# Miniprotein binders against q9usj1: the designs that were tried, part 4

Target 1, 298 residues: q9usj1
Amino acid sequence: MFSVGKKISFILPIKGVLQKLKDNAQKTVLLDATWYLPTDTKNGKKEYLESRLPGAQYFDIDEAKDHKNPLPHMLPPADEFASYVGKLGIDRNTNVIIYDRKGFFSSPRVFWTFKVFGHEHVFLFPNAFNAWKTEGLELETGEPRTPKPVVYEGAKLNKDLVASFDDIVKVIESPDAAGVHIVDARAHERFLGNVPESRPGLASGHIPTSINIPFTETTAAGITAPKPEEDLEKVFSSHGLTDKSVPIITSCGSGVTASVLFAALKECGFKDVRVYDESWSGYGKRANEDSSLLATGP

## First folded at step 14 (miniprotein)

Design o4
Fold by OpenDDE base, look of step 14:
Structure o4 (fold): chain B 298 residues (1-298), chain A 80 residues (1-80)
Amino acid sequence: as target 1 above (298 residues)
Amino acid sequence: DKYVRIRISGVDPELLRKFAEEVIRIAEEYGIKVEIYVENGKIEITLRGLSEDTAEWLIFYLRWLAYELGIKVEIEFRKE
């Protein structure tokens, strides 16, 4: 009887979260990765200070980035990542469970970041606040606990999970040979190039050969959670993504919602998924200078 | 009465229309009552008959959509 090893999903229901929290064999840290769009009046850090899951620490994607790069939300250097998470009490053996207040918006970015640096024990907890409330559990208020700093060892950038501009160019130059799908998570109208970019010097449109899957097609209503795996497969299949072995590169505006697609694709068993970290913030500038890099329309 | 009032404005009427159509689509799907007013290039949409939970996720989605469409959005949520 070949025990079909239940592939433990990195996406945890509340029962899975509670189980990990009860397991004293491994240290578990909850991370609040709540982030809002710059146009939003809300602030993730502020809300975290008001209420959070018990014991949760805050991971600020606006702080845990490469500050030397002018592009938004670029991956930090490995040593800076290590330092940042070490201060949160996270080491290599720590179970890291990531949530956000919206449900499944910014948490995947943090998830991807941990994966990039080789962390194995990292999980997503969709719709965390609602799930917590439904179970009758209480939130923590007041001053958050200051974790004991630890040393995070062995942080190393896994290039297999990060696509560069050069990687994109290779796909554009040889789309048939590469067999790589570039998937844009942005809204359809933005993908088409019908929306003026807010930042000066960015072209409007998309990467040539890319396909558009707005990340909201992979989430439940209100971006509270990823769709069930069965539904995700239907979504991806409808866009021609049926072969799980085909390399995929996800992109968006600034690398956040591209990570939502990353998580969804990984949930469906896609083996080779990379996030183009620069996304349109970096690419759009290049495309503005070189029209051969720009496509518009469907 | 609980309601969500959305005011959108922008330079491109087509994008405003797309936004409004999306709101209508969602409202129809969830059985939410929709009132739409158009004045001087601004669109005001009032949603009624929705739960607080529905309102919360909808507001977040619509903020994202507005951002993606490059339109200005103001949202008022009256809970009671």
Scores: ipSAE 0.681, ipTM 0.869, lowest interface PAE 0.8, mean pLDDT 94
Fold by OpenDDE base, look of step 17:
Structure o4 (fold): chain B 298 residues (1-298), chain A 80 residues (1-80)
Amino acid sequence: as target 1 above (298 residues)
Amino acid sequence: DKYVRIRISGVDPELLRKFAEEVIRIAEEYGIKVEIYVENGKIEITLRGLSEDTAEWLIFYLRWLAYELGIKVEIEFRKE
């Protein structure tokens, strides 16, 4: 009986989280990556200060970004990433477990970021607050602990996980030759181009040849967790994504929900998945100037 | 009574309609009572008979949907 070594999933249930927290062989840091849409009245940092998982640190995706780039949520330089996570007490050997208050919305972006910079021991904890409560565990309140700063060494951007505009252009210019699927995580109406863009200078529509899979199709109700692997397989198969070796590029509005798709695809065993970091915030400007870059409708 | 009240507004009536239809769909799926009022291009939807947990994830989803559809949304959640 060949024990098909169950690939240890980077998505952890509460039991898995607790096990890592008990294991003294490696340092474990919980990261609260709670982020809300700009239109929301809630603030992730404020909520973190009110309550969090015990010992959790806050990772602010609006702070840990390239501030020289006018586009939202662009990856920081490697040295800035290293500095940021080092201040959180995270080094290369640290188990990093990422959660958000909604369950599975912004935490995948942080997960992807760690992967981009070559961190090996990074995990997602979906539906963390509910799982914690169900187990009868208490939340931490009051002033968060100040971690001892450490040096994060060896941060290097893995280009294999990040798609650029040039990468997108290569696909659309030669779709058959490229053999790459571009998957858009945005809502269907926005993908179709039926929704006016709120930002000046952005076209409405989608990247030519792209497939629309709203990220909510990969999550449980309320975006609390990814769907079970079996259900994810069905979703992806229904969109023609059956070959796990075919390269995939995910995109969205600003790079956050594209990372949800990244995580879901990786859970299903897709080997080559990249996130287009600029997403529509960057691409839409270009498409507004060049109609050959723009598609509308299905 | 516990309820979630949603008010949506926007320039495109079709997008407002689509939003409302999605709310109705979800409500039917989960056995939630729905009241809809339309006045002067604004739609008010009141949801009753839902748990707090259901309300919380639903509110978040609807905020995202409204954002994606480019419509304005106001949500009131009365817990008691």
Scores: ipSAE 0.682, ipTM 0.872, lowest interface PAE 0.8, mean pLDDT 94

## First folded at step 15 (miniprotein)

Design L1
Fold by ESMFold2, look of step 16:
Structure L1 (fold): chain B 298 residues (1-298), chain A 96 residues (1-96)
Amino acid sequence: as target 1 above (298 residues)
Amino acid sequence: DKEVYVRIRISGVDPELLRKFAEEVIRIAEEYAKELGIKVEVEIYVENGKIEITLRVTGLSPELAEDTAEWLIFYLRWLAYELGIKVEIEFRIKEE
């Protein structure tokens, strides 16, 4: 006897979102994860306070972080993650649906964060505002709802989803034996080392052995949604990523766009994908002090 | 139909990076034209060591005009950030 293989998609169309919101047996929380680059004049929290999907809570990647680490957006300690999401009304059994106003940019980072701490009922809603308006549904305005805080139990960092600097060094020191692909989501010229880093003290270049797939290769025009799975498979295979059992570590500048690649790879069925949380913000400083850690060029 | 005018003023210390950014603007404009079934016209001006690119986008529906401009601007700001170039982007939406 054989069974039909099933693919569990964490990327929801609006009909799936609405079905979960209507389900009275299981609580669902929408999270607005909108975040803008430091050079942008927009502010995601301010936009959330003006309008949001009905009932949505705001998840701020710059507040839900390791405050003892000077690097940007580093994962918070598990107990601080639990406290943070508990204040948003999220417990272990809550369906969490994450969107951002720019479609598919910062919400995968929050998705990855929930996965890292063992939250199983977490989903992405790409193109959320457009899909919402196309269905004739209204946004919520005025003061956001204040959820009743709950206790989040059992948050524990899953090391199978996070890569450390030591993990990167092991790959670099034994590239053939490691059998791990490091994939860099940054723009090509930044990967090559052709541009100075905007933050002082960071080397220009990339992690030795890494492959460059700028995250925009995995999104539809406008960064509103991931490409369809068939097109994603072509993107990855054109970069030599065909064996879905081979471990992959994604990296970028600070872990945001690396999480876009994480989500795209998982959607295509890659089994072992980790995000290098420090990304270039931490690695580039080390590479500036130790040139053996630095590669440039193609 | 609506017309969208996107004006992009770029500056930086590396003329080769400025040219690569301008080339990417052209490439993404052509990609948008293909995916959205619209027309994009590109004009490039060089003035006082700065580059100005004007995109004239036509064939947009009223419902999509602002979203299209916002998405293009977001992409270009991300690329400018990645390349360390300074960019000023404005857009205007005109009806007809």
Scores: ipSAE 0.658, ipTM 0.837, lowest interface PAE 1.4, mean pLDDT 87
Fold by OpenDDE base, look of step 15:
Structure L1 (fold): chain B 298 residues (1-298), chain A 96 residues (1-96)
Amino acid sequence: as target 1 above (298 residues)
Amino acid sequence: DKEVYVRIRISGVDPELLRKFAEEVIRIAEEYAKELGIKVEVEIYVENGKIEITLRVTGLSPELAEDTAEWLIFYLRWLAYELGIKVEIEFRIKEE
């Protein structure tokens, strides 16, 4: 009887979340990672202050970044990450459950960040608000609880989860030898280079050899949750991603929706997935200066 | 039952881009309708380089109506951002 060990998914249903919250053997912290596009009228922090899951802390991707890098949402240094999450009451042994108000938009970025720094006990809670409400549970309002600061030890950047520009160049220069798939999570027209970039100095197009899987193809309607695993497999297979041992690098505009793909791919059992942190915000500038880095069309 | 009405106005962009935007909106609306088991009607009006897209979603419970509106608006904003276009979005929730 081959007990197909139910791979404990890092994606938790509400029952799983509640179980962890009840378990006193391990500290659990809920993180609200709600973030909206800069052009949006909504603000994640503002909404968090209005309502949140009980006891949730806010993880601000606009604060928890490398402030020395002009690119948006670049990973912070390990010590800064440790300091930031320590202030949220998170240590190495803390169960971290991440959600966002949209459902599955910005929370994967925070999930990836924790994984990058070697945190083991990190989970995603898709469609958290709706799930919470459906169970008849109440949201917390008013002033958020101030957690007791703790020391986060052992934060070290895992380079195996982060692709650099140099990594991308290696793929472009030797696509057959590299055997690496670059997957762009941006909208199709953006990928094709058919639309002007909103930021000055960025080329229009995509990384040579990359394939386009808009991140919305991996999510349920309204970006509330990832598609079921079976559906995800169909999506990835339709794009030629069938071998789960093949290394994948995800990219997008600024590293957020690339992380959605990261989470979806990991859910499907892909073993080697990295996020190109600079994404198009960094790459597009380079491609604007060097046409050999730029591809357009399909 | 409640109805969600979303109106999108776009102006001052390339006609081809406008067309692509409209097509994508239709596509996603149909996909969501199928997935959620709801009815979505799409109307497109084009005049003098302006496009107005109206989405009418019917058969919604009160609880689903708000969520649906939020979902649609979010996607439209994302799409607009991705396409580098400015959109004006209006929405209403009313009784059928």
Scores: ipSAE 0.669, ipTM 0.854, lowest interface PAE 0.9, mean pLDDT 91

## First folded at step 16 (miniprotein)

Design z3
Fold by OpenDDE base, fold request of step 17:
Structure z3 (fold): chain B 298 residues (1-298), chain A 80 residues (1-80)
Amino acid sequence: as target 1 above (298 residues)
Amino acid sequence: DKYVRIRISGVDPELLRKFAEEVIRIAEEYGIEVEIYVENGKIEITLRGLDEDTAEWLIFYLRWLAYELGIKVEIEFRKE
C-alpha cells in the first residue's frame, strides 16, 4: 500500500483557511497583498483600510522592496524583510495565508517572497473575498488592528528561487546545454515586440529562446484563481512543459505576474522554478543597449 | 441603464483591433451584449447585461490588457 502522501497544496480553499484559523496550535496571520498596476486608479492599501478579512494585515509590495534598486519590486534584503514581517506579527512559525482582492494577481508575488526567504508555512487563498462572502462571513471594517511586533529569525535569501541576469545570459548562450526554459508571462503582443514600451530606454520584444505563456492562461476569468491542476497540466503540456524536472525561469514586466506562473508551476509539481526578479523592467534596458539580448516575433 | 463603456485609443490600429476582438470574445462567451462604435481611430465599446461582479473583474482584466497592449483606455461603469 504505497501511502501516496497527500501533498497538502499550498493553495487553500476557504475550508482549509478556516481550519488553519481555528487551529490554536499555530499562530496564523492573514495577509492582504492587494496591488494594482500603476496605471490603475485603485489603491490596495486604501481598500484594505476600508475592508479586509478579519484580522488581516496588509503586505505592501511597494514598501517591502529594495529601495536602493531603481527597478520596481526587487527583493528586499533579508534583514529588511525580517523587520517588515516582524512588525506584522509574523515569525518563522507563523502560518501565513496570502490573498488579494482580485483573487490571484499580486498575492503570488508575496507568496514567492516568503518562499525566497525560507518561510515554510505560507499559503495562498485564491478568490478570497468571493469565497468569504459566499460562506456568509463578515468582513472587518474600521481601523485595522496593530499586531504585536515579533522577531523574525533566520531570514536568508534562497538563490535557488531567484534567477539573475547572469542566469538568463547563461541560458541564451547555451540553450541546448542548459535545458532551461524561460517562460514569459506577458501578453503575446508584448512578447512579439509589437507594443512600444512606455518607459524610455526599454526595448520591445522578449528574451531569446523564451516561450510565451501569458499568465492569464493559467487563471480563471478575471484572474480570480488559478485554473484547476488538471487544466494547468494541459496548458503547460501544450507549451511543451511536461518534464517536471526541467528547470524553469519565469519572467514578466516587473516580477509580479511571473510569480503567478511560479505558483501555477509549483502546483503542477515542477521542482525547479525560479523567478527572474528584474524581468523586463530590468532586462529591457539591457536589451536596448545590446541587440544580441533581444528577440522579436514568435 | 447599467453598462460598462470602454473607450480605447492608440497609434496602432492593429492593437486596438486586438483589444476589441478580445472584448467581443469575452462578451460572446458570457452572453454580454456588446455595441461597438468606431470613429476617427477611436473605438467605443458598450457592454450591457452584465452583473456587478462580472463587470468588476472584466474591468480589471481589460485595464491589464490595455496596459499590455500599450493603448489608452477609459472605462465608465454605470451601476444604475
Scores: ipSAE 0.767, ipTM 0.903, lowest interface PAE 0.6, mean pLDDT 94
Fold by OpenDDE base, look of step 16:
Structure z3 (fold): chain B 298 residues (1-298), chain A 80 residues (1-80)
Amino acid sequence: as target 1 above (298 residues)
Amino acid sequence: DKYVRIRISGVDPELLRKFAEEVIRIAEEYGIEVEIYVENGKIEITLRGLDEDTAEWLIFYLRWLAYELGIKVEIEFRKE
């Protein structure tokens, strides 16, 4: 009986989360990574202060970023990341379980961030609030607990998980030779260039040679969870992504939903997946100045 | 009666139409009652017969979609 070793998924059901929380052999920290679009009236931090999973700390993607870069949500320097998570009580040996209130929207960005800096024990908990409630578990209210600060050691940016503008240019210049797929997670109309950009100085359209997979195609209704692996395989296959060895770069507006695709692709066993951190916020400016960088239509 | 009322506006009527069509599609899929009113370039969509859980994820999705389409959206959720 070949024990098909159950591929330990980094995506945990509630049972998996509870198991880790009960395991005293390793420290576990729950992270609330709830983030809303700037146009939304809701605020993740505010909601966190109102209610959270017991013991959860808040990871603010608007704070844990490179503040020297004018682009939104750029990766912080390694030392700043280490300092930030250390203050949350997270060290290299800590099990980090990340959730968000929507279920699977902003938590993948934080997951990707931890992976970028080489954290091994990091997991996603989709649909956390609903799952928690269904199990009859209570939420924590009131003032969050202040964690004991720890030192996070060994944070080093893994460039293999991050695509730069230069990486994109290389693909565009040699699309046939590069063998790299650029996948845009934005809505179809945005991808086509049919939608005016809200920010001045950004072109409308997409990266030449890129394909469009709106990130919502990889999630359940309401963005509560990723689709089952079998369904994800169908989605990716339908877009020509069948070879798990082919390098993939994901992009979106500001690097958040691109990370949703990252997580989904990784769940399906794709080996080489990078997130273009600048995404359209950075690329669109460049494309506005250089039309050779811009494609419109399908 | 519980309802979700969505008001959308924008410069491009085609994008408004696409948004509305998506709402209709979802409503049909989930058996939600839909009322649509068009006045002065604004579209008001009222959804009835949906539970709170459905309303919550739908509202979030629609906010994202509106953002992606560059349209203004106002959403009212009446729970009682």
Scores: ipSAE 0.707, ipTM 0.878, lowest interface PAE 0.7, mean pLDDT 94
Fold by OpenDDE base, fold request of step 17:
Formats: C-alpha cells, sequence, structure tokens
Structure z3 (fold): chain B 298 residues (1-298), chain A 80 residues (1-80)
C-alpha cells in the first residue's frame, strides 16, 4: 500500500492558519493583498489601515510591479520583489499566508507572484475576515506595526509559471502540436468581443483557440472562496480539462483573475499551469494591430 | 429598511439587459426582493431583504460584472 503522502494544500482553513501562527518554529507573516478594480472607489491600502488581521502586512500589487512596463500588472524584477518583501519582514523561510478582504480575488495574484520567485512556504487564506469573525477573533485597528526588515535571498523568476506573448504565439500557430490550453478568466461577453474596451487601442475578443472559463465559475458566490475541489473538478471537466498533465496558460484582463484560475487549477492537481502576465491589457493592443491574433465569438 | 440600489447605464442595451438578468438570477437564488425601473436608457435596480454580508459580496461582484460588461454602475447601500 503506497502511502500516498497527503499533499498539504496551500489553501488553508482558519484552523490551519491558527496552527501556523502558533508554531514558533517558523516565522509567519500574514499579507493583506486587497485590491479593487480601477472603477471601484474603494482602496485596499486605505482599508488595510483601518482594519486588518492581527500583525498583517499590506502587499500592494499596484506598487510591487514592473514600473518600466506601461501595462498595469507586470511582474517586478526579482531584485525588486526581494527588496519589497524583505521590507515586509519576509525571507525565504517565512510562512506567507495571503488573504484579501473580498475573500479570493486579488490574493491569488500575490500567491502566484511568490511562487514565481521560488517561495515555497506560501499559502492562501480564503474568506479570511469572515472566518476570523466566526471564530470570535478580533481585528487589528490603528497604525500597523512596522516589521523588521530582512534580506530576501535567492529570488529568481521561474519561467515555468509565466507565459509570455511569444508563448501564446507558439500555441496559436500550432495548436495541435502544442497541446496547450489557453484559458481566459474574463467574463463571457468580454471573451466574445461584445464589450468595447475602455482603453484606447485594445481590440475586443479573445486569443484564438482559447477557452473561456470565467473565474467566477471557480469561486463561491461573491468571490469569497474557491469552490470545493470536487466542484472545481466538475467545472474543469465540463470544459474538457481532465488530464492533469496537459499544459495550461491562464489569461484575463490584467493578470489578477488569471491567478484565481491558477490557484484553482493547482488545487485540482494540474501540474503545468502558467499565467500570461500581459493578459488582455497587453495582448489586446497587439491584436488591434494584427487581426490574425484576434478571435471573436465562442 | 436595508436596500441596495444599483443604477446602470451604457451604450449597449443588450449588455445592460444581461447585467439586469444576472441581478435577477441572484436575487431569486437568495430570496432577495428586486425592483427594476427603466428610464431613458438607464436601469435602476433596488434590492431589499438582504443582510449586510450578502450586500457586501454582491456589491463587489456586481462592480466586477459591470466592469466586465463595460457599463457604468452606481451603487448605493443603505444600511439603516
Amino acid sequence: as target 1 above (298 residues)
Amino acid sequence: DKYVRIRISGVDPELLRKFAEEVIRIAEEYGIEVEIYVENGKIEITLRGLDEDTAEWLIFYLRWLAYELGIKVEIEFRKE
């Protein structure tokens, strides 16, 4: 009887979070990764300053990005990532538990980012605020604590988790040979090309050969948590994603909700999942200039 | 009474309709009272009988949906 070692899920219930927080063998840092759409009047950092899980630090996806790239959410250079998280008191041996106020919207992006740079001890805490409240635990208010800066060593971008535009082109040029599935996390109407893009110079539509799985199909109502694994399996199976060895590239508008799919797919045991970091914010510009890159309809 | 009032506007009536249909779907699923008014190409949806927690995640979801559909949305949440 091969004892299939129970793979510890990177998605933690409150019990798992509390256990890690009590474990003094390893440093644990809670990260508030709350982010809102540009059209929203709310601000994640502002809300963080108002209330947070005790001891949580804020990870700002609008700050921890490549500022040399005009796209909204491109991965920072490894050294900049290291510097950023080091200031948050995170080193390579730190347990990083990531949450967001909405439950499971922007936290997966930060999770993916840590994975990209080779951090092993990173976890997601879905529906953190509600779970915390349900357990009768108190939130922290007032001025957040300033962490002691540390040195984050060994940050290196893992290309196996990031798809480039060139990777996308390879798939669309040889879809049968590549055997790669591109999954678009955007809403169906946007995928179809029925929605005018708000940004000038972006085409409306999707990447040729891509499959549409709105990320909300993988989450509970209100985007509070991922669906249970059993339900996720049904979702992915319904879209023809049954072979866990098949390479998958996720995409969305700006790389945030693509990471939700990343997390969900990883939870289901898919082995090869990459996020197309440019997503439609970058791809749509290219497709606007080259119609061969653009598909519309189902 | 607690209510969520949603006002949407946009160039494409079909997208507005789809948004409204989604709101109705959710309302029916959760037993929320829904009132819809259409005036001058704008749709106003009022939701009643929902708790604060439901309202919060619903508002967030609807903002996302509006963004994805390229429609303008204004949301008022009356808690009292």
Scores: ipSAE 0.772, ipTM 0.905, lowest interface PAE 0.6, mean pLDDT 94
Fold by ESMFold2, fold request of step 17:
Structure z3 (fold): chain B 298 residues (1-298), chain A 80 residues (1-80)
Amino acid sequence: as target 1 above (298 residues)
Amino acid sequence: DKYVRIRISGVDPELLRKFAEEVIRIAEEYGIEVEIYVENGKIEITLRGLDEDTAEWLIFYLRWLAYELGIKVEIEFRKE
């Protein structure tokens, strides 16, 4: 997004959402990306089937994944991504607006997924149900609409948006020469190593050289929306992130909240941001077997 | 009146206290009434004076926080 004197935002207020929905020249698809932690009693797909924004389709991060990888919600292969979104009525020219009901938690993961596969017309709609209600608009209930499948052409994984374990190792082996910031979105106590991991076989701690910016520092209370851009800039600068050209890799437990940081960094104009998709779910296993991969404390 | 009741337990009392302190901080910020009962290493927090929308986002946030702190949490939202 190289605009002189004006920044282009992918985070849409309701008026921007409604404008795109009215556009006769370009199709818009709303995606419900609601997803809950394993410890929550709610189920995003079940809620979608009960009510949704009118015409919304459901994007399931636990279905649209690499089924050959035992780690949670890893990116699918490009051809499987294309097939999945094509069945939702999405082609390369479709505006995709992604929400997670009343929140801003899992929708950035789906946003990042679309960006990874080269989809440019992708946007986020935070706090969607409350914004919809405030405008006096009705939710859709009953049977969801069935989209007409389309062919999605040109999906290709963009390696500039994804970090691998090998990328992490290169950074920690030569931290000064790498010039890369690894940013951990987990709560501070997990980062310090003070909390046993809920998944078996994972070390407690963090990636050496990484800094901790719990993703909730970038959101409004209740994880309902991102903070305004000027507040986001203060959050990042307070952690030493001021140079927009320095490469950043975000990480968390399984790639969901790292994507919230990805969206926040991109909104602030950081040019080189990748998500470490494996995150602690894969890294912590290796760190449990190799202490050189593990740091604890501040 | 609506209330949210939160029961937390775990092996690390410091993490339980951090959770409770965060609940209190939010309650003060949003004018929510708080009652706290502590017994046998368990903490029960009752929140009053909040509407359904506030209860929903608060419950979502607190479940995330409990997960991150490794705390066992039981949360109920009751309308009387």
Scores: ipSAE 0.733, ipTM 0.887, lowest interface PAE 1.2, mean pLDDT 91
Fold by ESMFold2, look of step 16:
Structure z3 (fold): chain B 298 residues (1-298), chain A 80 residues (1-80)
Amino acid sequence: as target 1 above (298 residues)
Amino acid sequence: DKYVRIRISGVDPELLRKFAEEVIRIAEEYGIEVEIYVENGKIEITLRGLDEDTAEWLIFYLRWLAYELGIKVEIEFRKE
């Protein structure tokens, strides 16, 4: 009676990672995307230089960004993305497997970045260091490997994966006509407007019409991995996200945890998901100057 | 012996309470021993009976939560 099809899964368990690493016909590059909050004392690049998965290259979201934009972590121009990843030995046909060392936190941001520029062969490896150790595999130490640079051809921004401020305004001006869900990945108290923002000049609150799904609802304890798909579907349906064809825009503070929601929604088969790259860092400035852009409370 | 000590402060007592409640919830869920000391608007929480792997992901999570709640946090992890 029912026909079931395979879902495209970009979240790989260690066996899937090892299978791709063994494939001699297709080049695979591991990316360490470890990034810590500015208030943390740890440094992802320093840890990468001490140890990493064998052959991994480091992707720094604070270097691979739009350097002309004062907002944090904004997507780089397509040509600068291409130059950056080409220096890491990545071309259009390279399998890219992305991890972050301590959790499932910053790697989805890098995954989304690759998807935005049209990279097809990109995957996430959650809980990577624990999985590696459990398999009895050794980390690489000492000086990281230096890849031969390649030319990355055809980087082009996919507008279907990125939302602009103008896209947000269209939704809040006519919510029913827009038919779009805006989903905020921040902690509940930030969404409510009960927490002063750490950066000056940002209003406290949320985008009108948006719903709050703190990204930790979609992860295992400790932010180490995403929940299984069945549990993710329950999380989203409990927030009214049941029609997988309805467009969704994710937002957060600066686009990092909004990308965790992006990955979780795509794993569940939501067809039209975009990340609002500015997130609260840009929107909150505008809402501080124009209260019609600001909502507080539930 | 091993412990994780968390000292939090901030201007909003309700946010400090919510942070402490989350720490207590996790401690109950994972069988972690908790000592709490409150003085002059500061809260000190000491956690014992957890292994190093649990301590490390808990510290990462709590730093994220403190950041989200605008709470100043000092975390000391004594491994020995």
Scores: ipSAE 0.731, ipTM 0.880, lowest interface PAE 1.0, mean pLDDT 90

Design z3
Fold by ESMFold2, fold request of step 17:
Structure z3 (fold): chain B 298 residues (1-298), chain A 80 residues (1-80)
Amino acid sequence: as target 1 above (298 residues)
Amino acid sequence: DKYVRIRISGVDPELLRKFAEEVIRIAEEYGIEVEIYVENGKIEITLRGLDEDTAEWLIFYLRWLAYELGIKVEIEFRKE
């Protein structure tokens, strides 16, 4: 009759955020990870410069990337990640709380990036401005604070959290033996192949064997917050994902919304979840050149 | 006097219909007034009776959905 194994969530309510900000034993840095689709008129960095949570730094997924790779938002090399976050005042012992100003869209990508490089004290704060306003707290305006740079030690890519194209090929060539689910976070019509891709040279469709769970099934309407854990479990079980030990690889267009699924799956206790960093931006090009890599329809 | 006005266009009428149906579904779920005008392959949807915070997350979501469906979308939020 008693509860055993209480779960500690990395998705923090405002009270948990405030508690960490007041903790003198461990430094906390707030990261604004707000990012908009290229078709949006808004710019996350511009908005950050106008207002932010007090003391927040900005994490730009289009700056902290592999600049040698033409694909969008690819993970940076470990040493470049370390240099980038060190300039934001973040060392390995820093609590990092990553927020979307409004909603829950791009912060999971940054959360996943920190996890990939072995950062243990990383958390998500969805829809931060609305939570801040409701608590009666003021935003910071004017010039952002300039953190004192630190050295970030020990950044090393954890391959258990990242899937490569070769990993995808292994799964689709032997799907029964692999026992891995590939989960596509894109909208259903895009998954079916009914929508021409906006990026040139990409096939329309999906990775063979993959299932479609549009990431918006895991969020409140309007992408404002993750669903509660019990509702997330219903979403995943309705798609046949009930065994928490089954390996899962998430994919999407460019790795942003696949990271929303990553966070949702981890919240539900799935043990082995990787993000396919290239996602459709890389895979769709290969599938356009090799139709054996392409599936369409349900 | 506040409204969100959404104008959509594209080459695939089925995708435009699916977008409009999703807007209607959200409006019904949240008690938002909906007016729809259709002319010459363009759809104009006007939403009323929503506060500014609701309008902002709705606009963000609809821009994402339009992007995913390959739909050209123009969204106007009049705060009055």
Scores: ipSAE 0.715, ipTM 0.877, lowest interface PAE 1.2, mean pLDDT 90

